# Ledger of designs, part 10: VHH binders against O-glycoside alpha-1,2-mannosyltransferase homolog 6 (omh6)

Target 1, 298 residues: O-glycoside alpha-1,2-mannosyltransferase homolog 6 (omh6), of Schizosaccharomyces pombe (q9p4x2)
Amino acid sequence: MYFLILFSSNAELGEVLRTMRSVEDRFNKRFHYPWTFYGMDEFTEYFMSTTSTIASGHCEYGTKGITYTNHLQFILTISYLVHWDLSQVKPLVENNRLYQQRADALAQENLSYVYSPLFHSFQDWVVRSLLYHPQLEYDYVWRIEPGLKLVCEEKKDIFSTFKDSDIVFTNHVCERKHSGIYAMEEAIEEYKILNTQGDFSNIWVYSNNYTYCKYWPFNEILSLKQIRHNQTYTNLINYLLGSGGTYYHRWTESDILSAAFGVLRARANHMESVGFFLNDDVHYCPETIPYTGRCACL
Key: E = the ipSAE of ESMFold2; O = the ipSAE of ESMFold2 at other seeds; V2 = 0.75 times the mean of E and O plus 0.25 times the DockQ between their complexes.

## First folded at step 2 (VHH)

Design d7ss (from d7 with Y101S F102S; framework vhh_enristomig; at its last look DockQ between E and O 0.20; V2 from the best seeds 0.00; counts 0 for: pae E 8.5 > 2, unsure alone 60.4 < 65, placed apart)
Fold by ESMFold2 at other seeds, look of step 2:
Structure d7ss (fold): chain B 298 residues (1-298), chain A 123 residues (1-123)
Amino acid sequence: as target 1 above (298 residues)
Amino acid sequence: EVQLLESGGGEVQPGGSLRLSCAASGFTFSHYYISWYRQAPGKQREWVSTITSGGNTNYAESVKGRFTISRDNAKNTLYLQMSSLRAEDTAVYYCAADTPSSGELSYRSYDYWGQGTLVTVKP
């Protein structure tokens, strides 16, 4: 009763198909979990028919431009929910002098996408709307980005090893803190003064004065059940999103989710049994690779 | 080697037209949303227009109806057709790879920028 999520656009169809073939061949042909697709562009009939043909499970395609509601107990949050759509975001950022000045400052720190309202709104949309989307009916999602390929055949059903208390199952990445990350840490310090729920002692997987490590979102399994019904997570997320930091501080959804999972003291398991490639630059090889002849790890 | 190279800038009289081009190489152009940005002297860089991977277009209100963004994925080229130009359109115009992404080691983890092309609309 699990399904897979793949962020895509119609232009990426070739890479989507290559990824799906890899995941189906290496894993899902045994388990037939459904695929769910969300993206910014409307899906063409060709995209839907082609991906449905390759999938061994049911395919669902997210509706663009629909208002997504947050959890019912957060009615005030619902009243301020923003639809993800570039046309919905541009009135908020164009001719916004403070937004543009902050982007210039962040550019001096060599950050990517600091000027992009598209990038900023995508981060907000994932955290605010996607993870609460009513069409996502299952308790767990496995987020898979186009370009990902599994290295070895996975005969084990990874979902069967994922305990009910686990919130995230993934890898982590470490980066240099930028001024926006220090701003997030300050915001969370202020938040904890008025909030007694959660563990604020260490919100990152690891950090020091200039480096922090966070969960990697491109190949991760998330418990939607725990995310949707955990008040500590939702309260912190609403606070951070309400500050505007995705726009003014270039916070990514990975930054926000990782901090929230840290406050939850989420059980996070490293994806030790799953090897993968993601584009030319990133790969992970499990330490124990079965000699079955169906592995291709560097 | 990733490259975005703008061209087509120049001097024009008010009400005139220019066509900017952005030639892309070293990355999968068709997978990116591509944007034009501009920066007037002494001012902050601002968004002008975006075209999605699927060809949907969006414009800043200050240029809507006067500028048209388009792309030719077969030639890896982005265009900005500018008409009814005004003095306030004077700026360096930048082409940028602009995309929905988490910003970490994703398929599209890096943005790419051109060096800019100057457009001057004479008073």
Scores: ipSAE 0.270, ipTM 0.689, lowest interface PAE 4.6, mean pLDDT 75
Fold by ESMFold2, look of step 2:
Structure d7ss (fold): chain B 298 residues (1-298), chain A 123 residues (1-123)
Amino acid sequence: as target 1 above (298 residues)
Amino acid sequence: EVQLLESGGGEVQPGGSLRLSCAASGFTFSHYYISWYRQAPGKQREWVSTITSGGNTNYAESVKGRFTISRDNAKNTLYLQMSSLRAEDTAVYYCAADTPSSGELSYRSYDYWGQGTLVTVKP
């Protein structure tokens, strides 16, 4: 089964509806794939009724929490129940001097979001949800960011086009390595000592001593079957999560997932024919000259 | 629906003080971590300070000891008390509700931001 998935909040309903109308109009009215919505807060009845009215397929909403414990003693249990409260992150980060000292150090490297417990917990929650959320037991999901619009008519079934991929990506981003990324590389070298499967010499899409490139998660198709049901994937991802690096090193979900796909030689394909617009910095227009009227790129 | 409205900016001499306010509506203010950011012309937007839902505070190194963030959940209002102002503090100051998102620049597209209030520290 194939699903259209958004990670969203109730406050983003307007952006979600704009995305859904675009995706339904240009693609899903022909295929009726279900939508699934995941958020850190319980979705309101208004959110659910409004989105389900627009959808041409069934809608599912993330209403079950996941309880987990990091193997390091300094990280407290984070639980995801039907109603997840941001104050439950507080004991992990607010009185933890290590967290504060690391955030101060990362701020001196001019890294964004270093003092944002919500940002850190969201990154951790997304990755754990992809591994364990009970409603994400799917073969493939198309992750779509609220606010994203398709800019091309998509008559072909995009899911069937990429059936054998582990990841179908739109873009990758290249950044200067910060001290947290060097910490991730060191953690992977330590993982290598006991785990010989993988290409540990090529963690990133591209890298050198100062720069690394990773998949950007705004518009991508993931094979959850490959991620959830292959212990080589889950072992590496859980090892990285268990280190606490999303909190102490400001690792993002794309850092963790890109490293796992790199080490494990994931079958990656580019979403070359699917045009989209999210904002002035994140967009893609297929190379179609002459223009046949399929796309209206801006 | 969501609104964040900054106020209190203006011109001040070096060493002076200002208090910025951010009035919030359209969301459950007490559940959100709320932040101040600033952007000088030609520079990237930078984080200034955050206050959690529980009232704990964090500050960028460049403003520690000079700025104080606070919140009044009964009034849905965030404050930034700025003291000992320097020329380097000249910027448009933005209030932002901290929401989960992906990617480095996603906060600009998916975080709730105010329109900004200009703080000018005269030479």
Scores: ipSAE 0.013, ipTM 0.281, lowest interface PAE 8.5, mean pLDDT 75
ESMFold2 (binder alone), look of step 2: mean pLDDT 77; pTM 0.770

## First folded at step 3 (VHH)

Design m1 (from d7 with A97R L105W Y110F; framework vhh_enristomig)
Fold by ESMFold2-Fast, scan of step 3:
Structure m1 (fold): chain B 298 residues (1-298), chain A 123 residues (1-123)
Amino acid sequence: as target 1 above (298 residues)
Amino acid sequence: EVQLLESGGGEVQPGGSLRLSCAASGFTFSHYYISWYRQAPGKQREWVSTITSGGNTNYAESVKGRFTISRDNAKNTLYLQMSSLRAEDTAVYYCARDTPYFGEWSYRSFDYWGQGTLVTVKP
């Protein structure tokens, strides 16, 4: 089955509603795919009632091992996910001197934002949720970020265009290489040395001395079935997560998943005809647009 | 207009206690994760503690067992109760509106900081 999935919080309801209106108007009002909302904290009745009013399909809501519906039914699961509480990764962040040394090193590279441990734990939590959350058992999910707006009308069923072997359907982002990416490359090479049974001849993640490219995680379609049942993906991702790189090297969901997907000989599709904005800062407008759709590129 | 205003700082001797407050306005306080950060002289800004919208708390190792973060949603106020203060706790303490959910592309994660309140632990 096919789901639209959104990792969010009560604080982001405004952006969530704007994103849902865009996705419903441009695509989902024709297909009625369900929405799944996952948060680190419980969603309010207000969040649930307002989101379900906009959705053309059903909505479900989940958090750290508790899933509930518009009827407030709770299903307890055995959670294999690390709680956002830093105590779950305490040995990695409790060496405050190392953590601060790494933070200072990244600051010297002129990163223009300040990261809290919440950002690091969120990246870890999202990756673990995609791999291991017991209640996230779908064939495909379309991962959508609050603040995303679709700018073209999409009349075709995007899920029906995928072959069973497709793992990722997303755009690439290329950015300046920082010390954390060098650390990730070293970790991957160490993993290859320690695990010689894998086929690592087709690494997708492109990097040189100045630039690296990764999949953009805020508008992507993933085959959870293929990801969860492939030991090459899960073993590498677990190795990377276990290194603490989300904390020590500021690895993001896209860094980790891009590295893992690149080791498989799987097809990665691009949303070339699907334009989008994220928070009015990041945008993609197709340069060659099929004339069969409506687009409102800015 | 989103505003965060810290208060309660001052001079204290080692082993003493202080309670910091952060008054928030211009947003729905109860929906946000709110954090304390500090910046010691000659150091980079470091995370101290976070309280989630659901009331869960987390602490840096250096302050565990000595500091307690709490919130009063009816008063739109965040607190940091500090005890057993040490010379290395000397810093300007900042209140920050947090959200874990926008990731690396969101300048909104830390777009609202307070002016800070100075804590000096002096023998």
Scores: ipSAE 0.043, ipTM 0.499, lowest interface PAE 7.2, mean pLDDT 70

Design m10 (framework vhh_enristomig)
Fold by ESMFold2-Fast, scan of step 3:
Structure m10 (fold): chain B 298 residues (1-298), chain A 124 residues (1-124)
Amino acid sequence: as target 1 above (298 residues)
Amino acid sequence: EVQLLESGGGEVQPGGSLRLSCAASGFTFSHYYISWYRQAPGKQREWVSTITSGGNTNYAESVKGRFTISRDNAKNTLYLQMSSLRAEDTAVYYCAADTPYFGELSSYRSYDYWGQGTLVTVKP
């Protein structure tokens, strides 16, 4: 089962509508796949009515998990539901001093959001939601981010084309040079020693060591069945989340997921035909598209 | 344009109270998460409290039980009611507005809107 998924809020409605219009026009009006919108707060009737009028498939709306846990249950299990409650964040509760020290160090590298528990908890929440949220019982999701604009016509069914993939990416970023990402390499190596995980060098993300590359989460297809029902993936991702690296090292959800896909040698495929803009500032134009369909690049 | 303006700071005795305000304009205030941060002389900026668009509140452990964050969406104003003030609370207080979306695009460009700050001095 295949869905378009978007993490958003009521404040992002304008960007959501623009993103939906481009995705519907360039792809989904042919296939009528459903949209799922996930937010930390409940969506308004206005949000739901305006998005549902644009969608060619049905729309589902979800929020943070309903189940709350206390400090005695900071272990992520199949029964644990994510929720918006910073008081339950183990790293902040147990070691605020360490969090502040790490934030101070990362601030020297001119990184944004280093002092934002909101930013850090959002990264953690997205990963945990992808692993355990009860409404996300899908085989694959196409992650779309508010501000994404598809600029080339896609006539083939991307889900069917890449049905055997673990991840289908549109773009990636390499050579991210900051201390938090160096800590990711150390965590990966420690986990490999403890668990005898496979060599991570067989894909472009990792050559002979961690290359600091990650797949862009703005436009990608993820196999939820792999990260939810393959214990090897679940264990590695839980290890990374349990380290508190989203808080102590400013790891993003794509840092964690890309690390897991790289270490476990996922079937990674490039969605080469999909051109897109991000908030009109960043774009990707397919180099092999002959412009036989509608395609508007910068 | 987005503007945040803090006010209400001043000098107070230990154990006293102050109410800080943050007036917002240029965006749909009710849809944003709004936070208070503070920076003591010679130290880095630290998070104090957040109120979500839905009204849920969170506090740093150092201020929990002493500070209360609230919002008035009709007035586009955020408040921080501070009680039982200590010398360690001496700092410039800033408000910041964020959407509840903290995805990867935010990490490449700052979408944070920050105010200019208001000074709180707790005299021994």
Scores: ipSAE 0.327, ipTM 0.666, lowest interface PAE 3.5, mean pLDDT 75

Design m11 (framework vhh_enristomig)
Fold by ESMFold2-Fast, scan of step 3:
Structure m11 (fold): chain B 298 residues (1-298), chain A 122 residues (1-122)
Amino acid sequence: as target 1 above (298 residues)
Amino acid sequence: EVQLLESGGGEVQPGGSLRLSCAASGFTFSHYYISWYRQAPGKQREWVSTITSGGNTNYAESVKGRFTISRDNAKNTLYLQMSSLRAEDTAVYYCAADTPYFGELSYRYDYWGQGTLVTVKP
């Protein structure tokens, strides 16, 4: 099963509709893959009706509440259950001395959103949703951020083209190493020792003494089959989530997934033909324009 | 280049009201989510409210129903109307230019103002 997925809210409906029109016109009207929308709160009737009229495939809508009505799978981890209730997590992080001390340190390293419990909760929730959401079994998902616009026509089925990949990426993001990244490196070293390995390398796409690079998460295809049904991936990612590092170290979905893919030597491939813009800040134009010449890349 | 300047803080009695303003320059204000945060003495900085580029609003549970966030894109100004103020609302209030999405441009530094002090005294 192949899905297009957006993590979004009712507030982002305008960006969602613009993104859907672009993806449908450039790719999905040919293949009719379903759209799945995941939100921390319930989607309105207006959100659901307007998105479903644009989609060429069916639309699915997921929230934390809906997952517990699905009887086809059972999720019995207490860490996952605690995460599903934001009200329980919020008092912990807001009044936690360790959280405050680490947030202050990360702020001194000029990181964004270090004081935002909503940011931390969102990162944790995205990764846990990819790992545990029980509505449907997914083989692959195309993670698309609201605001993304495809600018080149894709005549080939991108899912089928990369069917043996663990991750298909469009970009790397590189940033200066901060204390949270050193904490991630330490956590993975601890994990390897506890699992009798003791030694490892290749934690990031690229890393040196000053910088590290990870996969940009806002336009990528993930093998959910690997991260959900491969115990090696599931155990490592769950270990990282269970540490509370999204809260105590400001880890993002990209930090966690890129580290796991690096350590476990994932098969990574570049979506080099997929041209896109994300708002005014990020754009990618393919080096080789498809033979039809259908790119709007200026 | 990016600048945020808060104003409107002061002393008020419990149950009173204040209106905070944040004047923005150096970026396309209408394209950003803009948030209010606060920090009380000896406590961490906490999120208070966010307004999206489209005008949708979100609030921390502790202020919901008492505070109203709004924006004037023509004046590049953000507002926070505070009513039914309590002693626990005493804090320095900061505005911040936020991303349109949690995680989007998370590799950029967020932009903060210098803050404005609100004191609720009996």
Scores: ipSAE 0.045, ipTM 0.430, lowest interface PAE 5.8, mean pLDDT 76

Design m12 (framework vhh_enristomig)
Fold by ESMFold2-Fast, scan of step 3:
Parts: sequence; C-alpha cells; structure tokens
Structure m12 (fold): chain B 298 residues (1-298), chain A 122 residues (1-122)
Amino acid sequence: as target 1 above (298 residues)
Amino acid sequence: EVQLLESGGGEVQPGGSLRLSCAASGFTFSHYYISWYRQAPGKQREWVSTITSGGNTNYAESVKGRFTISRDNAKNTLYLQMSSLRAEDTAVYYCAADTYFGELSYRSYDYWGQGTLVTVKP
C-alpha cells in the first residue's frame, strides 16, 4: 500500500493546507492516494476537518502510537491509554554538563535548536515512528514536509518509479560538516568494531573531509517494508538512537537514516522528475525533462 | 511583537516555594511547545521543563517531583510551580517557545523571554 505522509502539528496547519493544495493539484487528484498526518500530540477537529476537505483520498491521523480518522475515534481510542510523556520518546540525558558543553560548541557552529530537548525528541520520534509505529503497515510512503510546494504537474504515478530493491527516492543535500557529524562517523566506526554480523561498507555516503551529503528527508519516497523488516538497518539505527546522539550531537532524522542507508550500501535513487520549492530554503527544477504540462518553476 | 515575559522570581529560603509565570503575546500560544530554562551566574543555560501544545510534560531529573509546569491557553500563560527549593536552584529562569516540525536548517530558536531571577538564600 502507498501513502502520503506528513509529520506535523496543529501550529503548522496553514503550511500543511498550502502543501496539500499543491500536491493534490499537481499529482494526487489523479491517483487518490491516502494521507497520514503524524503529530506528537493529538490533532484538533479543525485540523482534521480542513485537511480532509482538501484531500482527494482518505485521511488518517496518528499520535502516541495510534491512528484515527476523526477526533471522536481518537477520544474513544485513547480513553484506555495512560498519559504520554516526552521522556518516553527521547533518550535520557545522563550528563547535563556534557550536553551543555556540546550544545554551546554546536551553537558556535551556527546550528539551530541545539538547546531544544523538544527538537531532539522530535527527530528521535520521527525515526522511531518510521521503524516501529504499530499501526502504520504501509509498504511505501511519500514523506512530504509542511511548506513543500510542487511546481510542475506530475502526470506519472511517482510510486511506479520505485523498484522492489530500492529503499529511498529523494535528492541529496550537501552541507559543511560540523562536530556532530564527526561524532556520528565515530559512532558508526564503533558500531562496526562491536558488530560483525553484516558485510559493512567502509565508505561514508557522499562525504569527504569538509562536506557531508545526506538524503533529503522533506520530499522522499521510503520503502517502510525494507526499513522495518531488515534487522541490519534497525540494529544500526537503534544503536545510533540509543547513544543519545540526537540530544548530545543534534543528529536529525536525515542524519540517522542516511548513515544507515550509506553504511549498508542501500539502493537510493535521485528524484529527478519532481519539481519543488520548500519555503525559501530549497528550489529544485527538473533540467532533463521537458515541461509538457503546467509548470511554475521560473 | 512576539513577546514572552517572565515574572514571579524573588528571594526565598531553602525548602520554600515560588510560582513563576510567563505571559505570551503575538502568536497562537496554544499551538506552541513552551519550555523553562535556567542559567546560574557564570554557568551555562540548562533545560528545566517542557509542556507540549497537548499538555504533556517532561522534566529535568534535578527538578522532577519538586517542580510542576502547567499552561493556561485562555490566558496565554505558562507557569512553573517550584517547591522544596534548594540553593542550587538559584538562577535566572527563562521561558522559550517553538513549534515542532521537520528539520529547518540553520534557524535560530523561535522565541525567548528576558528572564526572571530566583535566589534561594543559604
């Protein structure tokens, strides 16, 4: 089964609606794929009503390891669940002095959110949700970030481009290395020394001494079945999450997943035909495919 | 325009209690995660507690069981009820607000207040 997925919050509703309108207009009105919205807290009835009005397929909403289609179903389901606490989704900080020292160093490297346990918890939660959400049983998801706008009409079924052996379809993004990335390289080398159960690559994907290229998580198709049912991937990802590196090194979901995909030489394809903008940060216009339909890339 | 204004600090004896408030304006308060941080003189800023938009709470181990974070969305106000205060709780207390969403490369933290001083007398 194929699904469009957003990790989001009630605060992002405006961006979500703009993103959905773009994706529906440029692609999904032809295919009627369902949407899933995942939040760290429950979605309001207003969020659910407005998003379901835009969607051409059905909508499902997820939080705290459960899914629901409307607020009443959510209330009925969670009436039997205990209070959920952020401490259940992030590693416990065992050394506050070390955390503060590393946060200060990363702040000097111009990284945002280095002091934010909430940001670190969100990164951890997204990765754990992709690996372990008990009610998310889909084979493939198209992960779409709030703020994304498709700028060209996509007439083809994007999921048809995915081969059974592929794990991710996305672009890569390259940025200057910071101390957190060097720490991740060290953690992976430690993992290889301690774990000889796989035939691990010694090559870090798309990195060199000064730059780090990773798979871009904000417009990507993921094979959830390949990620969840491959113990080699899940063991490495669990090791990285268990280190507290999202907290101590400000690792993001893309850092963790890209590390696993790269070390294990996972199949990854470039998403070349999809034109998009993400806020004012990223613009991608297809170069090799002629614009034969509606396109607002220039 | 966007403002977070802390209040309620002061001097207390060890074992005493204080209630801090953070008044928010200029954004949709109910949709934001709000945290308390503190900074002792000459030391680094440390996280104290977070409350999510849905009301879920989390605490630093040093304050767990002694401090309670809460919010009143109708008043756009965050609270920190502090009990069993110790000398090591002496610090300037700050509130901070952000949204949770996927990685935004190279953005500063959304909003910080100016702080309120808490002094636990020896």
Scores: ipSAE 0.012, ipTM 0.344, lowest interface PAE 8.1, mean pLDDT 73

Design m13 (framework vhh_enristomig)
Fold by ESMFold2-Fast, scan of step 3:
Structure m13 (fold): chain B 298 residues (1-298), chain A 124 residues (1-124)
Amino acid sequence: as target 1 above (298 residues)
Amino acid sequence: EVQLLESGGGEVQPGGSLRLSCAASGFTFSHYYISWYRQAPGKQREWVSTITSGGNTNYAESVKGRFTISRDNAKNTLYLQMSSLRAEDTAVYYCAADTPYYFGELSYRSYDYWGQGTLVTVKP
């Protein structure tokens, strides 16, 4: 199954609707793929009714231990342990000398959000949701960030085009060296010593020297079957999550997932035909235009 | 909805002082880590200082000993007291807070609390 996934909140409804209208108009009105919304807070009836009205496919809504539909049908799911709730995060960060020492060091290196328990728990929550949330029928998810706007018409079924990919990316980001990313390199090397499986080379994420590069997470397709049902990927991702690196090294979801895909040589493909903007700043305009003339990005 | 409003910037001579303020609303201010960042013309944003919910403070090496961050939880206000200002301190200064509405890097959520900021110009 193929799903569009969006991590959001009630306060972001305006941007969610703007993003949905763009994605529906440019792509999904032809294919009717479902939308899944995950939030840290319960979604309101207004959020559910307005998003369902725009969507050409059906909509599903979820939060930590609860999955529910647009008709307020709540399904209590198994609790996958996440630390996005502030009350659960406090014991990990407050009264934790290591957290404070690491945060101080990363702040001196000009790394943002290093003191943010909410940021760290959100990163942990997204990764654990992708691994363990009970919606196990998903084969692939297209992760879309609120604020994203598709700028060119896409008539091709992108999911079917890339169905054999492990990750389909629109961009990659290579970071400057800092102590948190050095910790990722160290964790990968330790994992390799403890485990001899896998090809530990990739041009984006890992080579003989860790590249410090990651796939940009705000417009990408991920194979859930690789993340959830390939034990080699699951073991590495769990190793990285279990280290507390989201808290102690400010690792993002992209750092963790890209490390797993890169270290284990995932089939990575570029989503070349999809033109987009994120908040009037980050954009990509494809060389092949869908009609004679120009896209909005030109 | 979180709102952050910076004020107190202006023109000052080298060696001068300014006090910046950031008025916050839309969240429980006392529970959150609040930071000052700055962006000089043509450069990327850099971290300046952070104050934790417990009142612990941290500073970038370039401002340590010259700047003092503080908070007033009763007024939901963050301050940055700047002294011994230098030409390289010229920048737009922004305050930032952890909220459930502003997660992630390079997303629209991370841009909303970076409004217009407050401009500090240190002219010789």
Scores: ipSAE 0.014, ipTM 0.360, lowest interface PAE 7.0, mean pLDDT 72

Design m14 (framework vhh_enristomig)
Fold by ESMFold2-Fast, scan of step 3:
Structure m14 (fold): chain B 298 residues (1-298), chain A 124 residues (1-124)
Amino acid sequence: as target 1 above (298 residues)
Amino acid sequence: EVQLLESGGGEVQPGGSLRLSCAASGFTFSHYYISWYRQAPGKQREWVSTITSGGNTNYAESVKGRFTISRDNAKNTLYLQMSSLRAEDTAVYYCAADTPYFGSELSYRSYDYWGQGTLVTVKP
């Protein structure tokens, strides 16, 4: 089973509606795949009514408000997400001074977003939701970021064209390695001492001493079945999340998932036919014009 | 255009109280997470408190039990009630409209909107 997923909030409704209109027009009005919206807080009736009006398929809304009948290891992790707040983060709760010192150091490395605990909490929450949210029961999710605009008509059923893929990506991004990335590489080396399953020489899509490249998470398809039901993925990702590196080292969703996919040699395929813009900053026009239909990106 | 205007700062003695306000305009206030940050002399900005669009509140450990964040969506105004003030609370206090934005070193900022700040000085 397949669905489109947005991690969002009521504050982003305008961007969500713009994104949905383009995705529906260019692709989903022909296939009627469901939309799922996940937020750290409850969605308003206005958010739900306006998004459901645009969607050609069913809409589902997930938040922290989850009812449990059993308590298992993964259910406890999901229950933790229900009561998640900024003050429950170890670096902020126990050592706010270390969080500030780390923020100051990373600011000297020209890393933006270093002072936003809300941003760091969101990154942690997105990764945990992809691994454990009980309402995510599909084989594939198309992770779409609010602000994304599809600019070419996609006539193919994208979900039906990709077999045995753990990830189908539309882009990868290369950045300078800041000290937080070296910290992740060190954490993975520590993980390796106790767990030898994986290729620890190839953490990233590409890397050298100064640069690393990772999957861009804002327009990608993930196999939740492969990720969730493969304990090797969940063990590594939980190890990274449990370190608090999202808060202390500013690891993003992209850093964590891309590193795990690299170490575990994920089956990755490029989604070449999908043309898109993200907030007019990122632009991709597909090369295979006959398969895309009309394009507004040229 | 978007504007956040802080007010209510001033001089107060240790153990005193102040109420800060942040008046918002140019955006749908009720849909945003709104936060208080502060910057003490010679230090970087630190997070103080957040109130979500749903009304849930979160506090830095250094202020928990002493500060209370609240919002009035009808007036597009954020408040910070500060009590039991200490010398270490001396700072310029900033109002920020936040989203849990994905961000990127290459393309996006984590912060949407910041105010100009209001000075709080705690001295004997």
Scores: ipSAE 0.024, ipTM 0.467, lowest interface PAE 7.4, mean pLDDT 76

Design m15 (from d7 with H31R E61K L105W; framework vhh_enristomig)
Fold by ESMFold2-Fast, scan of step 3:
Structure m15 (fold): chain B 298 residues (1-298), chain A 123 residues (1-123)
Amino acid sequence: as target 1 above (298 residues)
Amino acid sequence: EVQLLESGGGEVQPGGSLRLSCAASGFTFSRYYISWYRQAPGKQREWVSTITSGGNTNYAKSVKGRFTISRDNAKNTLYLQMSSLRAEDTAVYYCAADTPYFGEWSYRSYDYWGQGTLVTVKP
C-alpha cells in the first residue's frame, strides 16, 4: 500500500492547500492514494475539513503519537508511536554543557536550528519513530513538503516504478561540509570497525573537502518495508542516533538517511519524471519530458 | 528586513518578576514556532521555552512552573512572563524564530534572531 505524507501546522493551511491542489491535479486524482498529515499541534476542524475536501483519497491526521481521521471522527491510538514532543529530548539537553558547547560551535558555522531541541527531536523522531510506524501496513510513503508544487502531468503510477530492492526515489542536494558531517564520517568509521565489515567508501552521493551531496527529503518516496524490516539498517540507525548525533552534531534526517543508505549499499533512484518547484528557491524540470505540453517550467 | 526586537529586561531582586517582549516584523509571525533562549555570563546559549504556531508550549526544566511563554499574533509579539526569579536566571535573553518546516532548505532562521535583552537578578 502507498500513501502521501505532509508535515505541517494549522498556520500553514494556505500553503498546504496549494501543495495539495498541485499534487492532486498532476497525479493523485487518478490514483486516490491517502494523505497523512503530521504536526506538533492538534489540527483544527477547519484544517481537516478543508484538506479532506481537496484530497481525492482518505485523509489521516497525526500529532503527539495519535492518528485520527476527519471522516470517521475518532482517534486511533498507535501504541508503537512515541510522543514526538520535547519531553523525549529534555534528559539529553537539560543542563547538558556538551550540547550547549556544540550548539555554539555549530552556530559559528552559520547552521540553522543549532539551539533548537524542537528541531533535533523532530529529526530523531522521523528517523527512529515515523519511518517505523506499523499502522495500516503501508509499503511506500511519498514525503512532500508544504510549498512544493508539481509542474509536470504524471499519468503513470510513480509507486509502480519501485522494485523490491529499491529503498528511495528522490533528487540530490549539495551543501557545504560542516563539522557535524566530519563527526558522522568518524561515527561511520567506528561502526565499520565495531561490526567487522568491509569498505563503505560511498556513504554520500558525492563528497570532497568542502561539499557533500545527499538525498533531498522534501520530495521523496521511501520503501518503509525495506527500511523497517532490515535489521542491519535498524542497528546502524540505533548506533548513529543512540549517542545523540542529532543533538550533538545537528544531523538532519537527510544526512542520516543518505549515510545509512550508502553504508547498506541500498538502491536509490532519481525521481527524474517528477518536475517540481519548492517555493521560489528550488526548481527541477526533467530533461526527458518536454518543457511544453506536460510541464509548466516557465 | 526581518527583525526581532527584545525588550523588558532589567534588574530585579531574587523572587521578583519581569515580563519580556519580542516584537517581530518582516515575516508572517503567526506561522512560526518562536523560542526564548538565554546566555549567562561565561556560559553557552541555552534553550528556555518554545511556543508553536498553534499555541502549544514547552519549557526547560529549570524554568518550568516559574516562566510562562505566550504570543499575540495580532500584535506580532512574543512574551515571557518570569516569576520567582533566581540568581541563576541572570542572562541575556534572545528570541528566535523557528520555522515549522524543520528543513535545511529554509535559510530563514539565519536572520531571525533578536539582539537580546539583559536580565540581572541581584545576589
Scores: ipSAE 0.267, ipTM 0.649, lowest interface PAE 4.4, mean pLDDT 74

